VH-VL binders against Laminin subunit gamma-3 (Lamc3). Designs and how they scored, part 5

Target 1, 177 residues: Laminin subunit gamma-3 (Lamc3), of Mus musculus (Mouse) (q9r0b6r508to684)
Amino acid sequence: HIRSDFRHGAGGWQIRSMGVSKRPLQWSQSGLLLGLRGGEELSAPKKFLGDQRLSYGQPVILTLQVPPGGSPPPIQLRLEGAGLALSLRPSSLPSPQDTRQPRRVQLQFLLQETSEEAESPLPTFHFQRLLSNLTALSIWTSGQGPGHSGQVLLCEVQLTSAWPQRELAPPASWVET

## First folded at step 7 (VH-VL; framework fv_ivicentamab_arm2)

Design k17 (from f5 with heavy chain R31K)
Fold by ESMFold2-Fast, scan of step 7:
Structure k17 (fold): chain C 177 residues (1-177), chain A 120 residues (1-120), chain B 110 residues (1-110)
Amino acid sequence: as target 1 above (177 residues)
Amino acid sequence: EVQLVESGGGLVQPGGSLRLSCAASGFTVSKYYMNWVRQAPGKGLEWVSIISSGGSTYYASWAKGRFTISRDNSKNTLYLQMNSLRAEDTAVYYCARSGYRYWDSGMDVWGQGTLVTVSS
Amino acid sequence: AYDMTQSPSTLSASVGDRVTITCQASQSIGSWLAWYQQKPGKAPKLLIHKASSLESGVPSRFKGSGSGTEFTLTISSLQPDDFATYYCQQYYSYSPETYTFGGGTKVEIK
């Protein structure tokens, strides 16, 4: 798994607008302050990029720290690679939580081209091509809720993959007589 | 065109079970969040359940343990399995599609509804 | 729970009137609220999504406004085709209750 836990800083993550770094991140020992403005995105460091085909069908997991009375903003994950781009929404809603206390929330994004979560679905071949040379993985919001979204902390980002040593074979190659 | 058609409603005794179907045409069910919504005679709309494109399911608190939402991608059909039916479950049941951009869309396509009557 | 309180439950109006329906959420839902129109014996029809975004084909006399906990649907010049029951519905994707409808507002002829 590829992971950023922000224990010792921003870990190479950057706020960008139109592909250019615009302002510094606010970091605390609990995580990165997730306060994105219109047109801004939070861009992943190089360790999340490159050949990520082993992550096909696997989740990207974001862990957030939400203050009392707060809610996370609607978050989308943007992927770019091989001249293609795709935006994904979370594949599942977080479990019900008591909003009176600070809490941790996990959002999962499945790396699949045909899911409803994809803003512009791609043919399977094109999505595999995108994952073969991922040039950007970014967090952005399609809108901001009122109140407490600016106080939400990003505590962890995990890019899940099949075990590196695992051999993958097409289903047809496993057909028994 | 884009359309949803429910079926499977009817008269059932209390404690009985019923399975509702919702056939989609003009789009692929597995690409959308799909809902079941009901309306008792002369009453308002009440949300029952949702299934995400990824397969996660959520239910109204009163429906948990009794109702199960599912889909069959090969048949492009949404289902609602209803068990332990009560008189208060009597309603027209609608299936409805949430728009493609979940963050900013409501339920943009609805079926005609199917009536479920629970009585002895 | 995200309770949705809709008011009034019934209103009487004449053709040409300006009609306002209010919807109040028990907790902030941002702008993730939709408005529906339902005529007797028919399925609901989506009019407005994300509090203020008009659906394609819906007449411009319908207008949604508000955010957070208080929302309104306004019909600027009521037409005969507008006598119906209207519902608000929250769909705040990070809420414990994914969707909750208001109780409805029946707009009937005066």
Scores: ipSAE 0.006, ipTM 0.484, lowest interface PAE 14.5, mean pLDDT 79

Design k18 (from f5 with heavy chain S30K)
Fold by ESMFold2-Fast, scan of step 7:
Structure k18 (fold): chain C 177 residues (1-177), chain A 120 residues (1-120), chain B 110 residues (1-110)
Amino acid sequence: as target 1 above (177 residues)
Amino acid sequence: EVQLVESGGGLVQPGGSLRLSCAASGFTVKRYYMNWVRQAPGKGLEWVSIISSGGSTYYASWAKGRFTISRDNSKNTLYLQMNSLRAEDTAVYYCARSGYRYWDSGMDVWGQGTLVTVSS
Amino acid sequence: AYDMTQSPSTLSASVGDRVTITCQASQSIGSWLAWYQQKPGKAPKLLIHKASSLESGVPSRFKGSGSGTEFTLTISSLQPDDFATYYCQQYYSYSPETYTFGGGTKVEIK
């Protein structure tokens, strides 16, 4: 597995806007403060990049610490590689939880192509190509208001690998057109 | 229905700079991979640069450091900034659309081309 | 680096002939190859993508085949409108390898 637990600092993660490294991250003993502004992304260090085809179908897991009465912002995982880009939403929405105290929430992002009616997903072949040369893996939020998002902490990021499985060919049901 | 129109070509001296524009209509450039392709007089097609739907840019090795591909989503326009121009950069420059979420990356829509002549 | 070699550079044929153009990649590109047709003074037109998938509106006499390093474009019964220059292009890798066009094959009247 590849992980960042932020025990000793930001671990090479950077806030970027338009691909340019911008402002310093705010680090605490509990993790990175997710205070992203419009156009900003939290970008992964090189250990998460490169040939990640062995991670196909596996989750990227974000662990967040949310304050009492708070909610995580709408978080998306953005992937770029081999001239392709895709934004992933969490695999499922969290169930309503007791918000009376600080809580840890895990968001899972399956590294799979997604389906939607009007805007079809990348075909499996294209997604495998994207994963063959991953050049960016970033955390992005679509609904950040100024000030409120700074209360949520990113405690851990884990990229899961199916290293023992070497055969990640497209599903047999996939018909190449 | 869908159209690409290049502009900005002309005569420029070696070492000079030129910016090409490619205006799109009938589709949104931010949703596609966009390419610049050139063709020297009487020669074959030569790929110059691509910008992905996510904004990542890639260049032919001979273009890297001299040419910059970009787009302005509000104007639905693709650009190619060309610096330190050489005589061998003389060509018709085409912009071309490729890739869509579900479909292939072949270049299915092309502009008419704009001629760039680099000569003293 | 992906070098694309087309053969022949020039091909003479008559209307009704079966024409075959070959494209070779210096390294495997899977099926990530497109074929284009270009007439003098005009922009190229996409004929085939992903080695064998015919574009909408392109006549069925055009057929692409191959994978890996060797690809062919076949025109089963050449028509007057088919006298043009044909280019293959790999689009397997965007970085750091250059997208690469073949040198072109001019199909001219015999």
Scores: ipSAE 0.000, ipTM 0.459, lowest interface PAE 14.9, mean pLDDT 78

